# VH-VL binders against Netrin-A (NetA): the designs that were tried, part 48

Target 1, 267 residues: Netrin-A (NetA), of Drosophila melanogaster (Fruit fly) (q24567r46to312)
Amino acid sequence: EPRACIPDFVNAAYDAPVVASSTCGSSGAQRYCEYQDHERSCHTCDMTDPLRSFPARSLTDLNNSNNVTCWRSEPVTGSGDNVTLTLSLGKKFELTYVILQLCPHAPRPDSMVIYKSTDHGLSWQPFQFFSSQCRRLFGRPARQSTGRHNEHEARCSDVTRPLVSRIAFSTLEGRPSSRDLDSSPVLQDWVTATDIRVVFHRLQRPDPQALLSLEAGGATDLASGKYSVPLANGPAGNNIEANLGGDVATSGSGLHYAISDFSVGGR
Key: E = the ipSAE of ESMFold2; O = the ipSAE of OpenDDE; V2 = 0.75 times the mean of E and O plus 0.25 times the DockQ between their complexes.

## First folded at step 23 (VH-VL; framework fv_iluzanebart)

Design AD4 (from AD1 with heavy chain S56D; at its last look DockQ between E and O 0.75; V2 from the best seeds 0.00; counts 0 for: pae E 3.1 > 2)
Fold by ESMFold2, look of step 23:
Structure AD4 (fold): chain C 267 residues (1-267), chain A 121 residues (1-121), chain B 107 residues (1-107)
Amino acid sequence: as target 1 above (267 residues)
Amino acid sequence: EVQLVQSGAEVKKPGESLKISCKGSGYRFTTYWIGWVRQMPGKGLEWMGMIYPGDDDTRYSPSFQGQVTISADKSISTAYLQWSSLKASDTAMYFCARLDTYNWGQGFDYWGQGTLVTVSS
Amino acid sequence: EIVMTQSPATLSVSPGERATLSCRASQSVKSKLAWFQQKPGQAPRLLIYGASTRATGIPARFSGSGSGTEFTLTISSLQPEDFAVYYCQQYSSYPRTFGQGTKVDIK
C-alpha cells in the first residue's frame, strides 16, 4: 500500500499567545527563591521593572543558552490554587510533542497535567499526567506505553525518575498504532489540538538539608500539599510528601514555577 | 486596553438587508471567540452564535441558524452580524462579546456597547 | 437545550441588606455557570464564572455558589450601584443559554 507523504513538523508554539494564571510581580514586588546544592538564593520580581520581570511571553519567544528568558509564577503559598499556562495554537495541529524547559536553578515541578482542546478552548481533555505519585494523585499507573484498547488515553509519567531540566511528552510514543498513523483515525484525533493547557499541582522540594534554614512558616508552606520531596534513594522515583509541621507563617520558601520555553511540535 | 466597538444604531424596513460590525482592539483578535447576543425590548439576553476569527470556525444557536450570518474580517479585526431580509421581530439591541477561553470558566469578559436595530414600516 | 430559570423575577432590597438570587438548570451544568449584571442602557458585565469565581475587578460582596442544577448569587451588603438586572448563563452544553433575569430594585 502506498505511503502518504507527511509534511514537516514545526514548533507551533513559537510566537503563539500564552496566558499564565499567575506571574511573579504582577501584584507588586515579590520575593522568589532558587535552591541549588546547599544554598538558597532569593530575589525580587516586579512587573513594573523590566530588569525584574518574568512575563508569559518569555515562554514562546526565541531562546538560546546565551539569552535565556523566563516566565515565573508567584511563589506558591499553600492557598490551594493551581498555576496554569494556556497556549493558543490558532488552528488545528497534529502534535508530536509538548516540551517545557525549566529555567536555570528553577524549582522542579512534581505533579502536573497537560490538557488539550480541539475546539479553541471551549472544552478540554487530559493529554498527559506527570507525577511521582501517579496512582495516589491521578488514579493511574506510571507507565511508558498503552495497549491497543486504550492507546487514545492520557498516561501518567513519573517526572522525578529522570531528574532532567526539561519535561517532555511524546504524543505517539508507546502507542501501538503509531507506526501506521495514516490508517488510524483514533490516533489522528488523539494528536489533534487547537490549544494546550498546563496545570501545575505540586513542586518538588529542594534538598532537605538546604531547607533547614527556613523558619516554621516556610516549613508549613512546603507541607501544604503543594510540594513533594524527591526520593534520594528510591528505585521508582516516587516522592514522599514532607511533614515538616508548623502553624506559624512568618517566612516563605519562595518556591515557584519557572519555565524558559514552551515548545509544541506540530503540523 | 481591550475594547469592542460596535457600529451605530440602524432604522430599517422589513425586507431590507443589514450588516452590523464589532471591531476588537487591545488584544489578539484572531485568538478569541466573538459571540453575538440579542436583547429584545424589555426582554432578557439570548445567545445567537459565535465565531473564531483565526480560522472562521462558526457556531450558531439552533434558534438563529439560517436566520443570520456571522462572519469576521481578521485583517481589520472586525466581526459581523448580517441579515439578508429583516423582519419586524428583529427589532432588538445586539451585543458582541469576547469569550475568555483562557479561563476555565469561559466568561464573556468584554462587551461591545450594543447596536440598536429598529425594523418598522 | 438546557433551560435556565431564575427566581424571583423581581427582588426589592434596601441598601446594606443581603440579596440572594436563584438560578436553576433543567439538567446538570456542573460548575459551568456565569453571572452577569446589566444596568439600564448598558452592556452586561461579567460578575462570576465557574459558578463561584469572581471576575477581575468584582467586589468581594458578590459571591456565587452551587453546582449541578441549583446556583445562587449572593450580594452580602447591597450598594447603590448594585441595583440592576442579573442574568445567569450556562456554558456546559451547546447552545449557551441565559436565564430570564432577576431585577434587583431599591425597596
Scores: ipSAE 0.455, ipTM 0.759, lowest interface PAE 3.1, mean pLDDT 83
Fold by OpenDDE, look of step 23:
Structure AD4 (fold): chain C 267 residues (1-267), chain A 121 residues (1-121), chain B 107 residues (1-107)
Amino acid sequence: as target 1 above (267 residues)
Amino acid sequence: EVQLVQSGAEVKKPGESLKISCKGSGYRFTTYWIGWVRQMPGKGLEWMGMIYPGDDDTRYSPSFQGQVTISADKSISTAYLQWSSLKASDTAMYFCARLDTYNWGQGFDYWGQGTLVTVSS
Amino acid sequence: EIVMTQSPATLSVSPGERATLSCRASQSVKSKLAWFQQKPGQAPRLLIYGASTRATGIPARFSGSGSGTEFTLTISSLQPEDFAVYYCQQYSSYPRTFGQGTKVDIK
């Protein structure tokens, strides 16, 4: 009987190319801010300076806990432009997990969507939604029960509770056919991908207490921030204009997305 | 800098075989689709097909299916377009182009300079 | 296949004037439409993708609009270097198809 060599699970993202739609310092020196213990520290990024650069290649490099390398987006402007990371696996994998390790002291994403492609980026489908407001932003309930009838659908989960430094998506978790993947073409198709795209829609609101400590006079609008995020019912890839109503406050705050590791388990 | 450099002009006779090349540089060749576009003299652009060099996934236009072969050698970052038997009607400019799949747009963002193929008796 | 039809075949415009080019699809392509510019003896250049997004390095005078079956490329103020043939392309379905082109020439 041909022993189906079950390929070993590998980090399919290791040394894989990642394209970021935004990189801090790409257009010149930019200011980004970190938050630690309710204190804001701001730094300058510049792609022309290796010591101040945060390239996308950092996402799939060798992880070293002693030397954390980060990708950083440009500071988020109120223009609602979604920041995107696209990982190309180069071939089809059956994916078991997608993990984003957040950079230390960086702002945390509130809402993001993971997309997958099965045709090398020609088409995309939602793979997982993350939001503190799943229904509001994506029209999806949080913690939707999964049955055999919908086990091939993307779910929405809250990444803000609890506060995590790592965003993990298990592709098989809570899916009934996961126990017998080999007998489920639907689930096999679900986990199969050639590319992964992460679309960041909005950051977590800074702790109001942290904002109050920041003499930034525009704190009032962030509290009332009616984030009218248009419902993601648009075709895959529509920029959810997160009307971050607080245009002025976010530009000065140096808020940005920062990821230290992008890992993808698969075979 | 991203570049696609195509092989030089070809003058052939009907019935001859031909393989033209498109070499990519300045990017990861294996992670972008390379397409081929025909332009007959004084005519418009025709999508022939495309290949993903990473795993050789190839898509053809029905009009060109079986008429040409699209291939790639990822070791040298080169895509190929070949004919087993040329026809006079194959006389055209042939462009290779990179497909950008990273910006939600599937546009050919970089193009080769073109290869003129002339097939005459 | 989706047939792309461009109009007019030739558009004569004076420098500094607005040029409006039309592209129609035989069926809906949603927003999966690109515009290319081709100058004589040169390869095509991507101008617009996603019907309305300018490619990198494309001047602001170029704009794309439309969805479904009707699309427009607008050059707000035609520059001397803009005299060329313009092609639309759908990438909603296979095969990908180009329009027949619109030649923009000097009036």
Scores: ipSAE 0.874, ipTM 0.938, lowest interface PAE 0.5, mean pLDDT 89
ESMFold2 (binder alone), look of step 23: mean pLDDT 91; pTM 0.929

Design AD5 (from AC5 with light chain N32S S92G; at its last fold request DockQ between E and O 0.60; V2 from the best seeds 0.80)
Fold by ESMFold2, fold request of step 24:
Structure AD5 (fold): chain C 267 residues (1-267), chain A 121 residues (1-121), chain B 107 residues (1-107)
Amino acid sequence: as target 1 above (267 residues)
Amino acid sequence: EVQLVQSGAEVKKPGESLKISCKGSGYRFTTYWIGWVRQMPGKGLEWMGMIYPGDSDTRYSPSFQGQVTISADKSISTAYLQWSSLKASDTAMYFCARLDTYNWGQGFDYWGQGTLVTVSS
Amino acid sequence: EIVMTQSPATLSVSPGERATLSCRASQSVSSSLAWFQQKPGQAPRLLIYGASTRATGIPARFSGSGSGTEFTLTISSLQPEDFAVYYCQQYGSYPRTFGQGTKVDIK
């Protein structure tokens, strides 16, 4: 009756090292912004100040509702290198899931890729694609049917359609041989990894009205009062602190990636 | 600050054994490959092999397979290069170096100061 | 294994001028190529990885280009500290291999 105890999957990412390509405040104090309810709220990050630091180790520590910790990237500019997170498991694991939990009020990713390595980072293969534009950006349909002949291939999902605070990838979902994983060398190889790399390509843009208030700076529409967004008045006028010298849609907007938890189910 | 500190110079006779060390600090030792590079007097660089200390995954250049042993002790953040029987032709400078796989390249970004091994009768 | 051939063996260049170093692979290595600088009595220093990406702290006068089998390291406006031996290394095919080196001397 009782069967042998089989070790179950655990969170293999807990206390595992994560290397980020970009961390807010790593080269001195920087401004980052959050967007909620058509409002913009900007703050300062500085890695030399523990109260304003958002290091990569926050991704794999223990979080709770009273002490949420975040990693935050430097603000993105709309051009240049993508932002990456690389998690090293230290050995081969068979993986069942990869989950990224967004920080409260974080700007949402639009396009990103999860890669895996089985050789400690010497080579990488796609594991999962996410985008609102799967065909255009990654050449893959958003809802691909999976049979036995392609169950070992990465698929693309539209992360923007479910309006949720976490991004989740189930490694075996919808793959026919998953019911008998122990008898499928193909899927055993598919779920095996030593490292996971997440590459963020694009953010979803915030509410256009919040972006326009940064560029317009005018008080006339605000003074009329109808359908106005909440803004603050100051001695120098509305939005005097706005960045007037750059691409406010991307540069100077304070948009960044912010993740509170990076979880990987593995054994 | 990331540092790789190698053991001191060695003067040996042919036939003797030798184990030289490379201690890493300022980073997580177990999740970076450590490579060994030979430079014979007046010659260029030769990749000998590398080890991933986390699980001891070890890769050798075919020219050095069976000629040396690469190992690591992750509890003290140290990698080793070992000969069971030295030859005069083993006289060289030996470097350890850390491989950075946390970008899309694979560059040896930090190097030890080198260990001079002299083998003569 | 892939043989990396560097040319010239020695390059004589005046300070302030441009130096161009070549590295050829016996088979394609895509963009999996690194460049290193070594001064006498010192460990090598990583300059370029991925054929064209400068390593952290490397001055902008160093640039790399190429793909497949042909690669170039360019040093614009040579400085006195740049007179050294330069090595390429491919990591696109196992085992990793170095070129034999190019010595950059003052003309």
Scores: ipSAE 0.815, ipTM 0.916, lowest interface PAE 0.6, mean pLDDT 83
Fold by OpenDDE, fold request of step 24:
Structure AD5 (fold): chain C 267 residues (1-267), chain A 121 residues (1-121), chain B 107 residues (1-107)
Amino acid sequence: as target 1 above (267 residues)
Amino acid sequence: EVQLVQSGAEVKKPGESLKISCKGSGYRFTTYWIGWVRQMPGKGLEWMGMIYPGDSDTRYSPSFQGQVTISADKSISTAYLQWSSLKASDTAMYFCARLDTYNWGQGFDYWGQGTLVTVSS
Amino acid sequence: EIVMTQSPATLSVSPGERATLSCRASQSVSSSLAWFQQKPGQAPRLLIYGASTRATGIPARFSGSGSGTEFTLTISSLQPEDFAVYYCQQYGSYPRTFGQGTKVDIK
């Protein structure tokens, strides 16, 4: 009986190319801030200085706990500019997990979407939603029950509770056909991808105590930012209008996205 | 620096075979689509097809399917466009271009300099 | 295939003036539209993708708008180097198709 060689699970993201839409210090020296023990510490990033650079390649390098390398976005302004990370796997994988390791002492994402492509970035579909406000932002309930009829749909999860150092997405968890993936073409197709895109929509609000140290920067009226993410080739109906109620407090605070590792399990 | 360098101009007769090349450099060649675009003399641009060098996934325009072959050799970061039998109507400028899919939307962001193919009796 | 129709065929504009180029799709392409500039003897250059996003290094005077079937490229103040042929291209469906081009020349 041909023993179906179950291919070993590998980190498909290792040394894979990743492109960030935003990188701290890309347009010159920029200020970014970290938050530890209710204290804010601010630093300067500059891509021209290797010691002050936070390139996207850091996401798929060899992880060393003794030398944590980070990608950092440009400081986010109240304008709600979405930051994206796009990872190319180079070939089709059946994905088992997607993990983003957060940088120490960095601001945490509140709302983000993982997209997948099966055709090397020609088309994209939502793969997983994350938000403290799933219904409000994405029109999706948190922790939706999954049956065989909807096991090929993206879910929404809250990543803010509990406070975790990593955001993990298990692609097969809670899906009924996961026990026999080989017999479920629909689920197999669902977990198959060539590329992954992470879209960051919103940061978690810093602890109010940490905000007290933030100088009252000018109230930019963030109220009107209807962000329609044009899903290029997705089914017409899912215009996710994320009404990002932009809190005024994010402008000038040095708030940014920071990820130390982007890992993808697959076969 | 990202560059696409195409092979030189070709002068051929009808019925001859031809293979032109497009070499990419300054980026990971295997992770970007390479498209081919025809431009007949004094005419507009025509999308012929594209290839993903990483796994050789190839897409053709119906108008060019079976008329040309698009291929790639990832070991030398080179894409190819070939004809088994040229026609006079194949006289055109041929461009290769890199397709950026890492942002929202798609765009041929880098282009080769073009290869002029002249087919005359 | 989706037919892309550009108008006008030729646009004569004075330096410093606004140029408006139109591109129509026979079917909806959503925002899957790119604009290219081609100068004589040169390869095309990407200007806009996603209907409205400027490519890297493209001057702010270039802007794209529209969705569905109607698209516009605007050059707010035409510079001498902007005299060229402009093509729209849809990538919402296969095959990918270009418009026939609009020639922008000096008035």
Scores: ipSAE 0.915, ipTM 0.965, lowest interface PAE 0.5, mean pLDDT 89
ESMFold2, look of step 23: ipSAE 0.812; ipTM 0.913
ESMFold2 (binder alone), look of step 23: mean pLDDT 92; pTM 0.940
OpenDDE, look of step 23: ipSAE 0.883; ipTM 0.944
ESMFold2, fold request of step 24: ipSAE 0.808, 0.802; ipTM 0.914, 0.911
ESMFold2 (binder alone), fold request of step 24: mean pLDDT 92, 92, 92; pTM 0.940, 0.936, 0.938
OpenDDE, fold request of step 24: ipSAE 0.914, 0.913; ipTM 0.965, 0.964

Design AD6 (from AC5 with heavy chain T30D; at its last fold request DockQ between E and O 0.67; V2 from the best seeds 0.82)
Fold by OpenDDE, fold request of step 24:
Structure AD6 (fold): chain C 267 residues (1-267), chain A 121 residues (1-121), chain B 107 residues (1-107)
Amino acid sequence: as target 1 above (267 residues)
Amino acid sequence: EVQLVQSGAEVKKPGESLKISCKGSGYRFDTYWIGWVRQMPGKGLEWMGMIYPGDSDTRYSPSFQGQVTISADKSISTAYLQWSSLKASDTAMYFCARLDTYNWGQGFDYWGQGTLVTVSS
Amino acid sequence: EIVMTQSPATLSVSPGERATLSCRASQSVSSNLAWFQQKPGQAPRLLIYGASTRATGIPARFSGSGSGTEFTLTISSLQPEDFAVYYCQQYSSYPRTFGQGTKVDIK
């Protein structure tokens, strides 16, 4: 009987190249803020200073619990500039999970989308949606019944409840054919990827108590920002118009995205 | 600094074989597509094809499929364009370029200096 | 294949003036369009990708617009160094195709 060599699951993201669309301190010294015990502490990032640098390479380095390294985006302005992380795996993997470990005391993402590519970044498709408002932002229910007919579709989940230190996406969980992946070409194709892209759309609102200390900077009417994410090769119809009501409160607050580890399980 | 350095100019006769090279440096060569673009004398740009050095996934233009071979050696960060039998009509400038796929959209963001190939009797 | 048609073939503009270059696709390419500048004796340089995103290091005077089949490259204030041939390129389908180019002559 041919012993199906079950390939060892590896962290396919280890030492893999990752490119961030935004990095704190890339254009000079920038202010970022952390939140601990309802207190805000602000610091300066600068890419020219290794001690104040938060490069994207930190996402795929060796994790050391005693020395947590973080990537940090530029401070997000109320104009919903999407921040992206693109990870190249270098080859095709059957993915089992995607995990983003959040930096300690950093603001948490509310809404994000994981995309995958099967052709080394030439085309992209949604792989998983995350939002506290799945229906409103993405037109998807937060809990979709998964059957064999739709097990190859992206789902939407809420990452805000409960408060987690990591965002985890299991690619096979709740998919009926996952028990016999080798017999399901459709599911096998679904979990196969060469590249992963994370798109951050929105941060969680800081606790109102923490915001009370933030002087009300001027209300720029960010209300009308239609964000068209050009899906490179998606069918013309799925323009996810995320009407992200730009909460004015993010300008000057030092709010940013911060991830300490980007891990991808695959074979 | 990201650089693509191509091999030098070639003068060949019809029927001869040729292999030109494009060496990348300053980035992870195996994780970016390398494209080849032809420019005939006084003409526009023509996409020939591209290769992903990491696994040698290769895409050809139908016009160049079977006419040229695109290959790569990731161990030395080098892409190749080769002809088994050159024609006078192959006289052109040939550019290699890196394709950036890490942002939304695609762009050949870094280019080699070009290799002039002259095929004459 | 998708045919890209640029117009005009030659555009003569004085320094400081606005230059507008057009690119038309034979079928929709969505926003999968790039613009390149090529100076005499040089390799092409990426200006715009995704129809409207300026590449790193490209001056703000360069802007791209359009979607579907009609695209425009605008140089708001032409500089002497902007003398070049400009190419549009679609990357929506295979083969990837370039326009025939627009030559910008500076008066």
Scores: ipSAE 0.917, ipTM 0.966, lowest interface PAE 0.5, mean pLDDT 89
Fold by ESMFold2, fold request of step 24:
Structure AD6 (fold): chain C 267 residues (1-267), chain A 121 residues (1-121), chain B 107 residues (1-107)
Amino acid sequence: as target 1 above (267 residues)
Amino acid sequence: EVQLVQSGAEVKKPGESLKISCKGSGYRFDTYWIGWVRQMPGKGLEWMGMIYPGDSDTRYSPSFQGQVTISADKSISTAYLQWSSLKASDTAMYFCARLDTYNWGQGFDYWGQGTLVTVSS
Amino acid sequence: EIVMTQSPATLSVSPGERATLSCRASQSVSSNLAWFQQKPGQAPRLLIYGASTRATGIPARFSGSGSGTEFTLTISSLQPEDFAVYYCQQYSSYPRTFGQGTKVDIK
C-alpha cells in the first residue's frame, strides 16, 4: 500500500463489555416473535434457561461460525424507557465504523441514535442519527456529507431504503478532511471515543399482512402513537412511542430488538 | 453478585504511610469508575476522587489533590487509596463505591463496607 | 465548585407520615442529581439518580423531583427502616459534591 505508515484497524468491540438496558426473559419467561414471509412465529425467552437466553455478551462474541448468537430486548411497549446498548472500549480509540448486525428474521430498527463518550461514560454526545423521519424526530436533514466548518457534527441517515441485515455508520464518510486525517485535529477528535451507546427509538412496522395475524394488542403504538425525542447528550429514559392504551408487552406483537453483532473498527 | 470488599481497619501514627484497598467482584472491574468517599467522625460524605481502572484515568476533588493517591490494579480487580504521610486529621471512615455510567445517571450503586483509619500519636 | 445545601438539617417525622427533604444547588445542575440514604455504621445506599429515577430495588415510597437548582426527595409513608441520614450529590460539574445531609428522626 503506498501509505505504509497507516496503522492496522481492529474490531475494538471484540470481547468488550456491553450492557443492555433490557434483555428478554430477565424479569421472567417472556414471549418474543419473529416475522418472515407474512408469517409470525413466537417463542419463549427465559434467562434462567441457557437454551432460551439472549444475553448482551452475544453482541461481541461472533466467533461461532456454526451458530448465530443473539441479544434480544424485552418486547417493545409504548410505556417503557428506550432500549439502549452501551459498549465500553476500555481506552480511547480512533473509530472508523460502528456496525450492528441484525439477527435472522429480526425487523429493522426505524429510528435510533448512536452516542459516543470520550471520558468513560461521564458525558455523551450524538455520533449518528438514523430515522425515516430525521427532521421530525431529530431536527436534522437526511444528509450524506458535511462542510469543513461542521465536520464535528452528527448527521442523520434516512433508513426508508432498507439495507441488508446490518446497520452501519462510517465515521469519516462525507467529511472533507477525511483524506488528511493525520493533519486534522477536528476529525481526530471527532473519531475519538471510549464508549458507544446505541439508543433504539422505533422498530419498522411489520408487513401489513402480518399484522392481521395478531390476536392480541397490536403494534399500532409503534407507527401512530405519541412520542418524544431525547435531546442530544440528554438524559436516558424518554419514550419515543407513548402508550396510547393497552399493554402490548404482555399480549402484543412480540416485537423486540434483536442484534447478533456489535462491531467497532478502530485503532 | 456485585461486591466491593475493603481492607480492614488501620491504627497509625502521624507521618506514617498507608495504602488501603477495595476489591471488586461479580462484574467487569476494569470498565467501571471506582470512587473514594471520606466521612470524618460525626460528619457527612465527601467525594475524594475516582479512577477508571481500564486505563487509570484518575480524577481528584480539589480538596484532596496532592493529599492522597488513587490507583488501581485491574489484574486483581483492586483499587487503592494511599497516603505518603498521615495526619491526625485523616482520621475517618473511607468508602469505595462503583459508579454506574451504563444508564443516563451517574449513581454510586455499590459501596464497600468502609475502612476506619485512626491516626493518633 | 457547586455547593449543595440541604434543608432541614434534621426532620422529625412519625411513622406512616410523609417526609419531604430539600436540596439546593448554588448553580444549575440540570437533572444530574442523586440521593443517598445512610444508616449509622453502614455504607450509603443509592436511592435516586437523574433527580427522579429510582435505583434498582428501591421501594416505591421514595420519589425524587426537581431540576436546575432545587430538588426534593419525598418519602410518602415513612417506615421504621427509613430513619437515616439522606444526602444529595450533584454530578453536573467537576468536582462532584455532596450536600451536608438531612437527618430523619423518629418523632
Scores: ipSAE 0.817, ipTM 0.918, lowest interface PAE 0.6, mean pLDDT 83
ESMFold2, look of step 23: ipSAE 0.799; ipTM 0.907
ESMFold2 (binder alone), look of step 23: mean pLDDT 92; pTM 0.938
OpenDDE, look of step 23: ipSAE 0.887; ipTM 0.948
ESMFold2, fold request of step 24: ipSAE 0.810, 0.813; ipTM 0.914, 0.911
ESMFold2 (binder alone), fold request of step 24: mean pLDDT 91, 92, 91; pTM 0.924, 0.932, 0.928
OpenDDE, fold request of step 24: ipSAE 0.915, 0.914; ipTM 0.965, 0.964

